# VHH binders against Regulator of G protein signaling rgs-3 (rgs-3): the designs that were tried, part 4

Target 1, 363 residues: Regulator of G protein signaling rgs-3 (rgs-3), of Caenorhabditis elegans (q18312)
Amino acid sequence: MWRSYKAETPELADETQEVDLNLHDSSESDHEGRQSRSASITSSTSAPASNDVTLQVPITNSSATSPTPSTGSMYFIAGMFDGKEKVNREQPPMPTTDGVEYPRAASWAAGNCANVLNDDKGKQLFRVFLFQSLAEENLAFLEAMEKLKKMKISDEKVAYAKEILETYQGSINLSSSSMKSLRNAVASETLDMEEFAPAIKEVRRLLENDQFPRFRRSELYLEYLEELLPRSYAEKWAQSFEGLLGNHVGRHHFRIFLRSIHAEENLRFWEAVVEFRSSRHKANAMNNLGKVILSTYLAEGTTNEVFLPFGVRQVIERRIQDNQIDITLFDEAIKHVEQVLRNDPYVRFLQSSQYIDLLSKLK

## First folded at step 6 (VHH; framework vhh_5c3l_4)

Design y1 (from b1 with T99E H102Y)
Fold by ESMFold2-Fast, scan of step 6:
Structure y1 (fold): chain B 363 residues (1-363), chain A 126 residues (1-126)
Amino acid sequence: as target 1 above (363 residues)
Amino acid sequence: QVQLQESGGGLVQPGGSLRLSCAASGFTFSDYAMSWVRQAPGKGLEVVSDISGSGGSTEYADSVKGRFTISRDNAKNTLYLQMNSLKPEDTAVYYCAKETTYEFSSGWYLSWFDYRGPGTQVTVSS
């Protein structure tokens, strides 16, 4: 039914380095971020209005000379007039797009947050997102813990562990038990890494289950991907419905178009079924998602209602009631939804200003 | 014409091992992810394992993790499932399936099998 997405320039594709999106991502954790049970598949994509007064303010001051790395003396000089200025946080620098091909950046959203954390530019983009979400301290803590783990036992390691506690005990909201374990580990001065495990595990869960899912649907990530998107990729969407749906930037623009013709619920349902199928190795997650999809998209009279052929919804309801939930649960529904999207909205999207204007901006 | 043919099933005692094979033809085998899917009597389909077209990525259901190993030989157009430490709960018809997969920028791997073979019976009993 759905074709496997593959570059349709087979002989010329091998001339450049391709990122293999089939990186092995070991899933055995019950809380794998990619398989979050939330079927809230409505993107939190809220574009700010054009000509926003707040948006215009940063544009008024853009004159700068090229500084070099050390700014310590500048801060000291500024402090002479008012003491040390109280600035809590400064935005981390945005990673450049230099040397990053689209498939590499697209891989940062794959699986759990390992792909983004193991890429220097991906990690930096995630750090910027976390700063904007007031959660940068969580990533900084994990980085500090990894540095601590690699140090040999010494006075320096003990001093660094105490510095970590002083830096993070007021900025990270850990459970009382994790915080106590962390304090005990530092106080013992033996620095048994097992005593740090509860705090590391709790912070990692926050990044994987809350922050990472928000990051991959963020406008920050979308804008970075769009900057990297080759024009040739978007041009191929005219020949491949599956290529359009398989591309994050493509789905975003298609969603905007669908919203304008009051048909966005069909794409939201399609995306929810994708999430459902991605949970195929996690029975409880798949069962829960199936029930949420039924209530969200197939309940009569709801704002999100997807209209199906006679009897299709009733078969799904019966299978759920009988606890006969498997990967095939939504097969007939998705066939219909794909037909609906492909036969009218897709063709109209390709002729829309939404698509044409995007192509005009890409290189 | 896509053809998938499973073999290697049989009767085995608990704790035993079996190796399943799937011979594929009618499509470019290395271009598609493949999976092993099973169905126990009176139950729905369970996707027990899948493998990317290159063989570089594998995933397993929690029920078989650590016991089963999926592999492929793209030169021979053959998919394998090595099953160790078999349990009565592994009794099922095992199907080889060709997957249609999409790698999304959203972080989801969309897997859909649009064709499966006739299956091979695995029975685990004392």
Scores: ipSAE 0.495, ipTM 0.804, lowest interface PAE 2.1, mean pLDDT 76

Design y29 (from b1 with S105P S106E)
Fold by ESMFold2-Fast, scan of step 6:
Structure y29 (fold): chain B 363 residues (1-363), chain A 126 residues (1-126)
Amino acid sequence: as target 1 above (363 residues)
Amino acid sequence: QVQLQESGGGLVQPGGSLRLSCAASGFTFSDYAMSWVRQAPGKGLEVVSDISGSGGSTEYADSVKGRFTISRDNAKNTLYLQMNSLKPEDTAVYYCAKTTTHEFPEGWYLSWFDYRGPGTQVTVSS
């Protein structure tokens, strides 16, 4: 059971500086009707990338800036000059932990990506994650578009728009229609920012719905958080089950422990229900999450099946079938799962090497 | 013993306004997030608005954003909901709910089944 935690759970930081990107505009309702298009983009980025045996990506030629001499018809074979050509992608620098308290860094995982993008160190950590995921161009594109938007109409702004197209047209996975709109916007030279909107919205949605959720679960983010975690916070988990579950680092170590006793699905279900409840003000999102949770954790024979008392699953199934989805949908299920986690796994976790080793390395 | 008692409901014309109050007792009011929840005839529960224990954070359902305002007076142990520009679709029983909320940097986790009041009827009709 959760309770407002007075001493160790700080209230959400209300002072959030708006970043120029403003990725939380209402244009997502405009994109909701493009589910088939979004799915197409997702399959294009995930499936082809994993199986592609593509050569003929001249990264050195795309970054090379040399005179364009009209060399006759002579072709020079690579390797005629002895040497190994090395093209290094350089990782952005890691943000320091200097001046960062744990609650600030933990807030970067909250909600959508506004908190991480509105923090200079959070944004830098996210950039490092995106670089490691071969997706840094998505953030760079949005930053370039924000800079373009702020420029006064001029020859310089037109030149910058052309530079953006040249830089990103080959690296960003946009739908053909968004890319065509982007090319037309630049070609017209009138710089109607409305014509850039489809590309901006598509990249923004990819960042928020694909990259950000992966960042939240990344070892990169977890390691940064753990370095900031005070030992006193972790010590309090021995007195507060709610404190353990409410802490990102705490849940990670508890999850690893649960995996070792084949009970990880209970915590995953708990996390999914938290996300479901967090969507309570967005009916469509909450309804979609409810259906996904049922199919992932409660359908018989699923890999992540959570076992509930007789009748509890059937009530949930009927409510979903009858389109009676509301915030209470999983109340009985989560009550049971919390009891299961609290009664045995939690007590054993506090006695485990997983918890004891963590305490020994914290300051 | 936790006690919550709503008041201020009634019949109002479309476009009108109402202010709901909830008197709380039996717990340290300022330590808990509070919610307004409604149930229209034949429908499920809808969380209308949430407010943190300090009153520093508020959230609203998309259906009422810009029209409703949640507030609290911790010195008086009272929760309020100011409802403006009321629509027939706002017709429902409105409940005051004590929420067990773990307010953590990663977001809010709600268990609004801790306690709710008996409710107050709001009817928006000509």
Scores: ipSAE 0.413, ipTM 0.741, lowest interface PAE 2.3, mean pLDDT 76

Design z1 (from b1 with S57Y)
Fold by ESMFold2-Fast, scan of step 6:
Structure z1 (fold): chain B 363 residues (1-363), chain A 126 residues (1-126)
Amino acid sequence: as target 1 above (363 residues)
Amino acid sequence: QVQLQESGGGLVQPGGSLRLSCAASGFTFSDYAMSWVRQAPGKGLEVVSDISGSGGYTEYADSVKGRFTISRDNAKNTLYLQMNSLKPEDTAVYYCAKTTTHEFSSGWYLSWFDYRGPGTQVTVSS
């Protein structure tokens, strides 16, 4: 049931996975310049609630790419600008791809938004996304707070704090308690940074829970990743189905192709099972995801129904009913789905304009 | 090609400690995330701990947090699991595994095992 220590996978699959394995570390971890990023990696993996929400997004998002602000948020940032502000806004410059290798850019989607915010080019790409989403004030506020924090206590620092309050009390919609704390911090003139903490935390949560999940799914981020993707990797997808499925850019184009032949549900199910397996350290999350996958993809007559061989669904239902949920729960189902995707859709994808056009854009 | 070989298993008293090792060969060890996986008698598979290629990021099952420590020595191509405050419930065959990652719109996800070692038996009893 487990893969043996003897390889059955092509060498290309291992090469693709080598690229993927920079997700938890910075290339310059030993350098002084990377100390803050090393700390941020720890921070980005410390939020169980946001990780649980993030892990459910591929399963839950059955349709839209719509840029709607988080419903659970106390704030509505998008659309706060009047027509004059919107008309007079200048788009931030796009970051170049110079000096950025694919794994670095791919790491910006990992965990919470700390990874993207702690990379100079990643932060700039996120800023462009936020500008397009009418939410750049959230990032600008956090940057202003970092600048304020680094200033020596002086009349200039007090003036800057007052400027921040004047700029952002009308531009961001903070809770009354966070606004009061912010006003008190500015009025004290000693500028105790602890009094700014509530406002900073609220703005970080807005970016984390609303804007960052949309950034990860954005065409802007995907196109930046595509530009960095070596053509050689995409060319090798013609000989490695596992390599195609293991790559975010590859899966996106395969998904579009599958949608055109009404088979997208198979790939979404595959993605949901990978997410389920990745939740293995959180028993409650894995149990909940197992139940959601059953109801979303394996219930008869649902829009997302995935067809399995006779008996396979019933075994999964029984295991869930009997609380026998472990990482192997969907093994038989995923073997079938991978076979279905590999046998016909994959071969057709390689002959499609979707794949050929992608290759033409690389290098 | 790829080979993983566990060692260090054995019989230990409750409250005792044990250190497992896994010797890896046939691939660039530092480029791959590694896992410790166990199977207790009559139970399913439990992923005990994962470690990134650099060793900079680790995750643990709730059942072992604060008691177990995963580490690696990339110069020696060796993965370790330091097991402290052992309980009878920790009795299982422990497997070393090379694990895959997948890019997702919601982040990078640890996935299935490319390769697994033959396992080493850990028994915690009086």
Scores: ipSAE 0.466, ipTM 0.792, lowest interface PAE 2.2, mean pLDDT 76

Design z10 (from b1 with S30D)
Fold by ESMFold2-Fast, scan of step 6:
Structure z10 (fold): chain B 363 residues (1-363), chain A 126 residues (1-126)
Amino acid sequence: as target 1 above (363 residues)
Amino acid sequence: QVQLQESGGGLVQPGGSLRLSCAASGFTFDDYAMSWVRQAPGKGLEVVSDISGSGGSTEYADSVKGRFTISRDNAKNTLYLQMNSLKPEDTAVYYCAKTTTHEFSSGWYLSWFDYRGPGTQVTVSS
């Protein structure tokens, strides 16, 4: 689910906490089904199989960090990436924002990549991202497979299948078994579509586990969302701290502001705990994320260290050591971090050029 | 004042059934998502199930999926948990919890407890 209903209501509220988002406003379309929403918060869809101390927290990667003595330079890495682009390639056209409302575009980030792939505009935006990541052939392969499945003429279909194999055998990274299955399927007189399933499944998994998580965090997706963001949504952030934190565009601008006052790690910690809590029904994923959050934000001397009262950090360390990890693990830490963010940074953000400039360009 | 009060716990044999109830007061019940959470002796809190304010959306922990059913009666301000095919590992104190949901920047919703009842004991033995 992509919106905070409470932050978007026209009525005055006596509290800022979001209380229920299930289809309260029939005037605003829910383009994502309830089944898709529940699937979108599963760690098995968004992350690789659970692996204790090596589980990555996607929202805290180095690309989101300002250059510091303990991290790499974003500008230097961007230059190296650009330097690898030597072949003359034409960028796919950007999808227009025509006919797209903010909640629809926000839903593309939910769950696995099915939501973005099933939307014509979302798929095109994802294609642009994949082009910039030198991975567009993976989407092109899936589209070619969909076209192949819909073909009615058997001899033309066989010719097209051979063309697909010739086009993609050198550009997509498939396992030997998937490639063998693909070659056998193409050599088949009947073109049994079940023999294409392993290749399709492997390419889809690569998009879901590698490319899609990066797309959700990309500047490209953020800029598209920002163009769709109604000014009225951003204006509500002045009255709702929760509304600011819940909005993808709002958190980005707040993060830039926090970076300027050396407090970005508090928001990154908040985001990591949000991801931890989203794994509440997946014990292994939640346990692994809890350990990664401790080592990333709460261990003494780490680059992203969040400063908590000693007693709060000690209780978290002990609970993890005793294997007592549950949804409440970070409750006191989050209470402290939210207080820190709300009391001074939030008020200053609302008066900052970051927020004022954003409001001036929104419609 | 927000008040949550659980009832319906007790002793039951493996394979048996129980229905838990939670009476809510002090807030607009149908505006809030609700959860059932449990805590076995010496263990952490496990979120068993949650339900949206309208009752249109439900989720379950893998450990109880297919055996437990969460429901609510907004006219009576009451939350329910129907527990079937009970196992010894289901032995715990069961808490009714009022939750808040929040839109995550990735498009995900989160729930956490802002209030919890005193609990009701469920024991599955012999």
Scores: ipSAE 0.359, ipTM 0.706, lowest interface PAE 2.8, mean pLDDT 75

Design z11 (from b1 with D31S A33E)
Fold by ESMFold2-Fast, scan of step 6:
Structure z11 (fold): chain B 363 residues (1-363), chain A 126 residues (1-126)
Amino acid sequence: as target 1 above (363 residues)
Amino acid sequence: QVQLQESGGGLVQPGGSLRLSCAASGFTFSSYEMSWVRQAPGKGLEVVSDISGSGGSTEYADSVKGRFTISRDNAKNTLYLQMNSLKPEDTAVYYCAKTTTHEFSSGWYLSWFDYRGPGTQVTVSS
């Protein structure tokens, strides 16, 4: 029957999501109590099967404006949105860690938001984050649209499309053209899904460009990852500087340590360059990030200033001015910063209570 | 010793197709993410496509999405780039590149290109 049994060893997973760890700019992590920007994991398999699940649409936000309790406004316009009301409801339940191994949860930070949205537990954790950020209506809208798409043409489908418009038209931020297309699709009662595509793309872009980057850096996500982190992974950081920097949880603890010795800017710069390199397929984003990195970390006299060898900053400045921005822009700077972090802070981190206490908590 | 050798470049008319190949040796090919990178005259390097070690995940530059397809044959240690609907702006030297990322789950490092081949010229012209 069985010709051989291969002993289980830690190996690169061929059939699960593979990840290429890229780190995001951590501008938000420099303040006490703020969330760290974290790794972006790319190389993930596509998950087309997520579309097989029927969506549940919670009633979370009212779409209507409320009248003022005083004399009232002298200004009334039909269809005007003054603000949004919130329906009282409980925070969505936290997903369990049951059946989740660390690499699966780590993959939720990969690339765009597709990986987290295509995983039932990942999507639930993201929903909890969005609820805390008062942005859950964007996810609820996408879920409602998927449910609508799967319905057979019927009076019920038409009624549901009208319910979606009434629920979300005042709570989601769409361009006038996307809103008009959405209203026209519902009003026609033909429910051509192509007419909903602009709104769906715009809401997904809002999630991807704003909420998802903040989720990756959130304490909520990092705490979930730390709960899953095997002690053996953290032990490996003592043998590999690269292993420490490449691990979401490891880099978070290293950042806290570096902050305590007033050296966090070197790791923040490293993270920003990794984010810059992760934008390699989006030329405009990479160009913009290169300019932001120069102004944030390489400008003279700022608190965030990273000190580079003579001439290195000037070469970067000239390449940006000449519009010669490519993936190699920060290569010499990052070599220097990695040397600075490896030589003293890394050794001290391994001897710190920050690292030792973490190891004592892990199993 | 890591070796990467590209082939399949040439002259093609706008709207035409080419298939590039990269023969790899000196490392465990299936354990590494691979990329195709190009450089047009007077321009910087552009990363056009990436593929995971297993081949299960791919990513493309916005300029080539829907036209180019990256693939790999791990049994033959070969990387491929199928290029369709070629445009004059696709004219460049195309490089096969190996990344530094080779481990999952236990301590990756910043992904960058530690090796690239000598390149193969692609010219799109009437």
Scores: ipSAE 0.528, ipTM 0.811, lowest interface PAE 2.1, mean pLDDT 76

Design z18 (from b1 with S35N)
Fold by ESMFold2-Fast, scan of step 6:
Structure z18 (fold): chain B 363 residues (1-363), chain A 126 residues (1-126)
Amino acid sequence: as target 1 above (363 residues)
Amino acid sequence: QVQLQESGGGLVQPGGSLRLSCAASGFTFSDYAMNWVRQAPGKGLEVVSDISGSGGSTEYADSVKGRFTISRDNAKNTLYLQMNSLKPEDTAVYYCAKTTTHEFSSGWYLSWFDYRGPGTQVTVSS
């Protein structure tokens, strides 16, 4: 059941371009064309706990545990403990923006990490992020597995498989069962790639569920995207609230503005609900996100409290208690939050130095 | 004026196959992402599969991966769901849904059903 990380990057780039061109979606007309219920909601005004991270995901920002050192790692550690100067890891080079258009780079944040891994410059940017997060060995292992898979059966392939085991058995955090399967696969004379599948799947899950969500929100990725952003894209945000929220760079600048007027929690809630809906195909992840969103933004007296009309929060609480979590869980709450953001903060953002200064920097 | 009409449901044996169709009218079909959504007796809505306006991107619920295939014919304004290796757990009313999607560029997207059809019943039983 081993699968390639390949994705159809050109089609995702086309999808990204389609979204940016269609900023005046039917959703805009539906939200603005109907008689809106006005609600006076007091925002929490709190600068949220996720200063460097916008969304709280089911996966914690836990650092990988230090693996048991292999022979090579022992030499490295021994050198440090012998009073030798601390040996620093060398940072991978930053990818250039040459030949990269905005929709291509924007697609790297899509769905799972397949899009970023299938792009040479995207993978390099992710590698830089992983280096800074002390997780680059996970990507290196997956690259080694792809190289092994492409080799023809030979003594050279067997030697390479043994080298991979020796290099990574002490540096990657695998379960005992996955590690045993990996050792058994390498010890076999045939090198059946299906026996490597448990280790590959586990490493992929670590990247997908821990590091990739953090990469999407990183300053590293945002700065790369902003360098590529056409001024025409940012100009369209003045005509479409949904276009602003639909752009990664746009949300970043809107979030900074909202922080200055003590309304950031509304956008953070919106982003959390978007991630909740994006998890619709993974019932366990969606259930866990729903509970985290309730406790983070909707529970009374929380630091990031979003105030909803009477009864809306109680319906959400009851559905979660009754284990009735589906994609519609936050529909009424998000309608209210979008109205709050659209009616005053959005108009003020377009007049702000935050937005005007950004337009002045862009080409 | 948006109209969605499902067809192709019915009674099928476990392990069998069915192909659902959805005829769309009243909007520019190729401009919108489409979904298949189901509701089993006594349960909430489950999003089974999504397809982009161009047909280039598809996603599936873990419960149907490898068994179901979503596709569309933009020239005919028709959405399809090919269902293979059907299980009793697939018994549900299946709805064709039109959605608005934002944030493809960042990998996140806000998707909700601004309209769905009347549904077609699929029953998997011996």
Scores: ipSAE 0.492, ipTM 0.805, lowest interface PAE 2.1, mean pLDDT 76

Design z19 (from b1 with S35A)
Fold by ESMFold2-Fast, scan of step 6:
Formats: C-alpha cells, sequence, structure tokens
Structure z19 (fold): chain B 363 residues (1-363), chain A 126 residues (1-126)
C-alpha cells in the first residue's frame, strides 16, 4: 500500500498491486493505450476529471430516485418557515458562474470547510445552502467576528461587540462555557480576539462537522458544478477511470448507473474510504468512521454489504477489534473495490444511456 | 525513482524543540503535497501534518496543533517540521511522505500516500 524508501521485501503484497503490474506489462493494447492516454493526459493536464478535489464525499450518498427536498428548497418554494422561524427571510443571491472554472468550484468540497470559506463565490454558495438549512447564523457570526477583528480599538468596536452578542446569543448553539467566555470578553472592554477564540472555534466546528458534509453532497452544490462542467472533461472519463471517480459530477452519474445494476454499494464504500482518509488529522473521527464503515459495508447481511475476499475482510475486522485503526486500514479493500468497479461497471457505464445522454447535454 | 530521506531526530527533554528535514528527489517536488507521518512503539501510523505543493495550505493533527509547524523549500526540494513544546507522547519514528495527487491551482487533496522515507527517531524523555 505504501512504498517505503527502505525496500520492502514482499513483491506480491496484494491483488491490486499485482493487477497494476499486469496492466503495464500484459498487452499490446496497453502500449497503444499508453500512447493515447499519454496524449490525452498531456492535452488535459488541468482537466478536473483527472485532478479535481471532490474525492472527500459523505459516507451516505444522496438518492437521485428519492430526492428529499432540502429544508431550504421547501422553505423557498412554499414561502413558509419550516423550523426556526428566521427573522431574516431574504434568500442570499446565488453566486454567478462568471469567472469560475470547474476545478475552482470542485475544490470547495475538499478537506474541511476552510477552502469553501476562503473563496468568495464558494462562501456565497455555502451561505445559500445554510439559509436553506436555517443555519445561516453560524456563518454570519463568523463574518461578524472577522469584521470586529479588523476594527480599530474604539467605543464603536465595543458597541459592535455588544451588538454581536445580542444578535447571536439566542440563535447560535454554543456550550455554556463558550457563551460565558463570549459574554466576559464583551464585558471586559478590551476586545482582544483571543478572548473570543473559544466561541469562534466552536462555531467553526459546528459548520465543519454538521453543515459542510451536507453541503458537499447537496443538490445545490452538484447543480452548480454540473453547470461548470465542460463536455471535454466528461469525454476524458472514457480514457480515465480515476478521472471519473475524482469528479463529483462524474461520480453522481456513475452512482445512478450503478444503482440500476445493483452495484451502488461498491462506489459508496469507495467514497466512505476517501472520507476516512480525509479524516487523517483527527484520530477520534477516523477511528469512529472506520468502525461505521465496517458496520455499514462489511458486516454480513447489511443492506449495503460490499463483498470482499474473506481474508481481506477478516484483517479489517481484527484490526478494528484490536484498536489498530490507521490510515492504511482499508488499503487492500479499496484496491479490490476499485478493480471490481473498473472491470465491468465502468466499461458498461461508458456504453450506457446515462453517460451518453450527459455528453449530449454538456457544452 | 522517488527518494525521501529524513534527518534531525534525536533525544530531547520534555518542553524541548527539534527541527526535522526531509530531502526529496526523483519527482517534481513542488507539484505534490507532502506529509509528516509518525509511528509510536506498538501503535499505528498517525498523520501529523500535511502541506500543499505551493506551501499555501497546511493541516495539523489535533495532538500537535499549535506546537508543530510544517514548511517546505521548493527550491531545495526539502520538507521541514518544526517541533516545539515536545511531550513524551510525541516519541515516535517520523516519516516524510509523498502523496499520489498533484497540487492543483484551485487547491489540493491527499487521496493516499505512495512513498515514505526510512524515518528518523524522535525520543522525548527525561
Amino acid sequence: as target 1 above (363 residues)
Amino acid sequence: QVQLQESGGGLVQPGGSLRLSCAASGFTFSDYAMAWVRQAPGKGLEVVSDISGSGGSTEYADSVKGRFTISRDNAKNTLYLQMNSLKPEDTAVYYCAKTTTHEFSSGWYLSWFDYRGPGTQVTVSS
């Protein structure tokens, strides 16, 4: 799985590694494919289909055949409050696609929510999503804190800090400790941003753990990405399985196809392992996610069961039982699943009406 | 061929500091995100920190945030980890690791790691 600088002895470590060796050395078709692929790769080095950052997807994928209207969508079309009875009833304007290329928008789904928050268009799209989810106050609070930080020390800064507390103390869900810290910071009259750090960090954590995962799997985000997707990028999926899987729009259409042949669980498992690897900087989150992946996809008799060779599944079960969870936990399993998806479903997808109709629709 | 070589490990007292370096060759260093990964005795691998190819984006494990700083010098093909306020729990073999994905103009993503160095031992003990 990992290639160490110090030479590892095993030459046949796993099935996927053997398949990778065979792919390069096995056939004349591979040599012809290399020439074609090399030219394709060179022609599309910046193509999002080959290098987009939308690999970090939620464990549970969205169902296209059972679209649950988003809370915000219901609220917008109905003209009604469907929960929190927000005072702010105006939907934020949708960001334009002007000046936005697909790779930029695709990057908004990568990692934690810092990438989307640091992009003016990405933050605006996220704001629209949060408004529809009746959770816009969390982003508004962070923006108010950033504005407060930039103000000169003054009576106006103190007044603004008090206004922030009054505006958000009843609408943001903070721990009693963070709320007390916030109240004390406002009361101190010094307004050092370090005194506000606990509240800021907790609100960022709420956005990252609850809202951001839902945003990146939302219909709102998918539609924005599909509008930006060049036909040439989708055409390259025929030459690159990795390009298809790396593309948020590509995975969506592949998922619909896989559902029609009762193989969706393989892609869902792949997406869950990508999310697991993306949690690498948070040991508790990665450990919990590893256990959820085992129970959701690898336990016998589950509705989402992914069929792995017994030896592969047994090693994963044993490592989890022994609390030996690290980034390599699913390496062998994911190689097997990628092989399964690449061999039959991928070839059939390229010949399907799902893919052909998409190409006809794209510009 | 990809080669990664760590240096700078050693024995240090709690509260001390160390700076690790990793010399990289055999690939276009600036095109790839890099990471520091550690393994404590009897434990699995922990990704300590990652950095984008340009150096513009960094992430840290919760266990080291505020104490460690990752950086890179693309002109020298070298990755660094500045470790401050070291704790006994930081005792591990530290590896530098190369990702399989290139940095993109719109960001970066680490799908998984394909190469790591031989490692350098860090021991925090009184």
Scores: ipSAE 0.530, ipTM 0.816, lowest interface PAE 2.0, mean pLDDT 76

Design z2 (from b1 with S57D)
Fold by ESMFold2-Fast, scan of step 6:
Structure z2 (fold): chain B 363 residues (1-363), chain A 126 residues (1-126)
Amino acid sequence: as target 1 above (363 residues)
Amino acid sequence: QVQLQESGGGLVQPGGSLRLSCAASGFTFSDYAMSWVRQAPGKGLEVVSDISGSGGDTEYADSVKGRFTISRDNAKNTLYLQMNSLKPEDTAVYYCAKTTTHEFSSGWYLSWFDYRGPGTQVTVSS
């Protein structure tokens, strides 16, 4: 059983789960099938109010960069960008933790980005991350497409489709084929939504392959998860070394402890090998990661050098030189590193103030 | 006592199809994710496809996406790989592989090949 988000297996919330997941031609209908229903206030076309309101918000640098500070990117119409002529770039509000249990939030890191996109709070957290990564236009495009699909056929729907094309054709990186399909769909004015499918699919793949892997490893996601972590989950780390390593919050605290005893590079190496293995379906990514791992952790004299038994490093170096990079490349190295971490640092971590203080703070 | 036995390999022309099977025994089949892994002559191992214990989640290598379909029959303890539009570069020994997944562990990423079968040869040639 591949249990990614069940409460009895908290470690399966780990971001080391698969990055290269095959989406089965996911449409808006697939997302709408999810039960991530919450009170949403996203169906407004309200432009910034023209009220003569005295805004008592200290706007220190907004006069230099934007004349109209707002939370406007929460709504598609307020989040328009055209090349360098961007207006009102304000960070979207953080989602609350109210009503969210740890397994729900942990599931956002599982498999592909469908879980995070199908959850209103998960999607909002991902939006905050994308805004910080200058990639919010990709999510905004998908939301605009969902809005377009729900509109009744009318002159307004045709106008909105043309506005979407004008807004996004310069800000999202689509293949020439997908872009042509998008232009043809808008030009027909009958708005066959199936003609938008190539563009939607390509944008979803971009989020899945580029943005989502970075999101699930972000400090933003870590902090959100830690606020939700039950004490009982952290207590289970005392029973299972793998449970500790499999938990995003657990690895963070273990890493801080390891830094204090000058052994952090062993955990970072472990994490890099897990990422290497998660790239198993992308030969170029796996090849590049293997070379980066060798140069970062196994090259003699590097700051992050991981010490392996005689001959283990040399075998890895030889395989990389001979272009023999596969899923097994680091098998012997990872067995050694796991043994090193398990035999002394793990036992000491469980007795450390780092772990004990964490337990005292959790509910 | 864990046993994995592949079958269904053979010689096929480019553009043809083959269906591989893997008979599993000695463990609770439905509790484990399974993979198809291949090794071409003179090359390393390539993970072709993965499937969760329930069969609800599947993944594919970019090289086979859209051409191959992984599936399982938990009642028969059997894993399948349907291979369509075969290319000469698909020529390899194909292995059925079991991973370890257990409570409070991401262990299947740590012990990728918990067990592997003896393999079945697939040759795509005109």
Scores: ipSAE 0.444, ipTM 0.788, lowest interface PAE 2.7, mean pLDDT 76

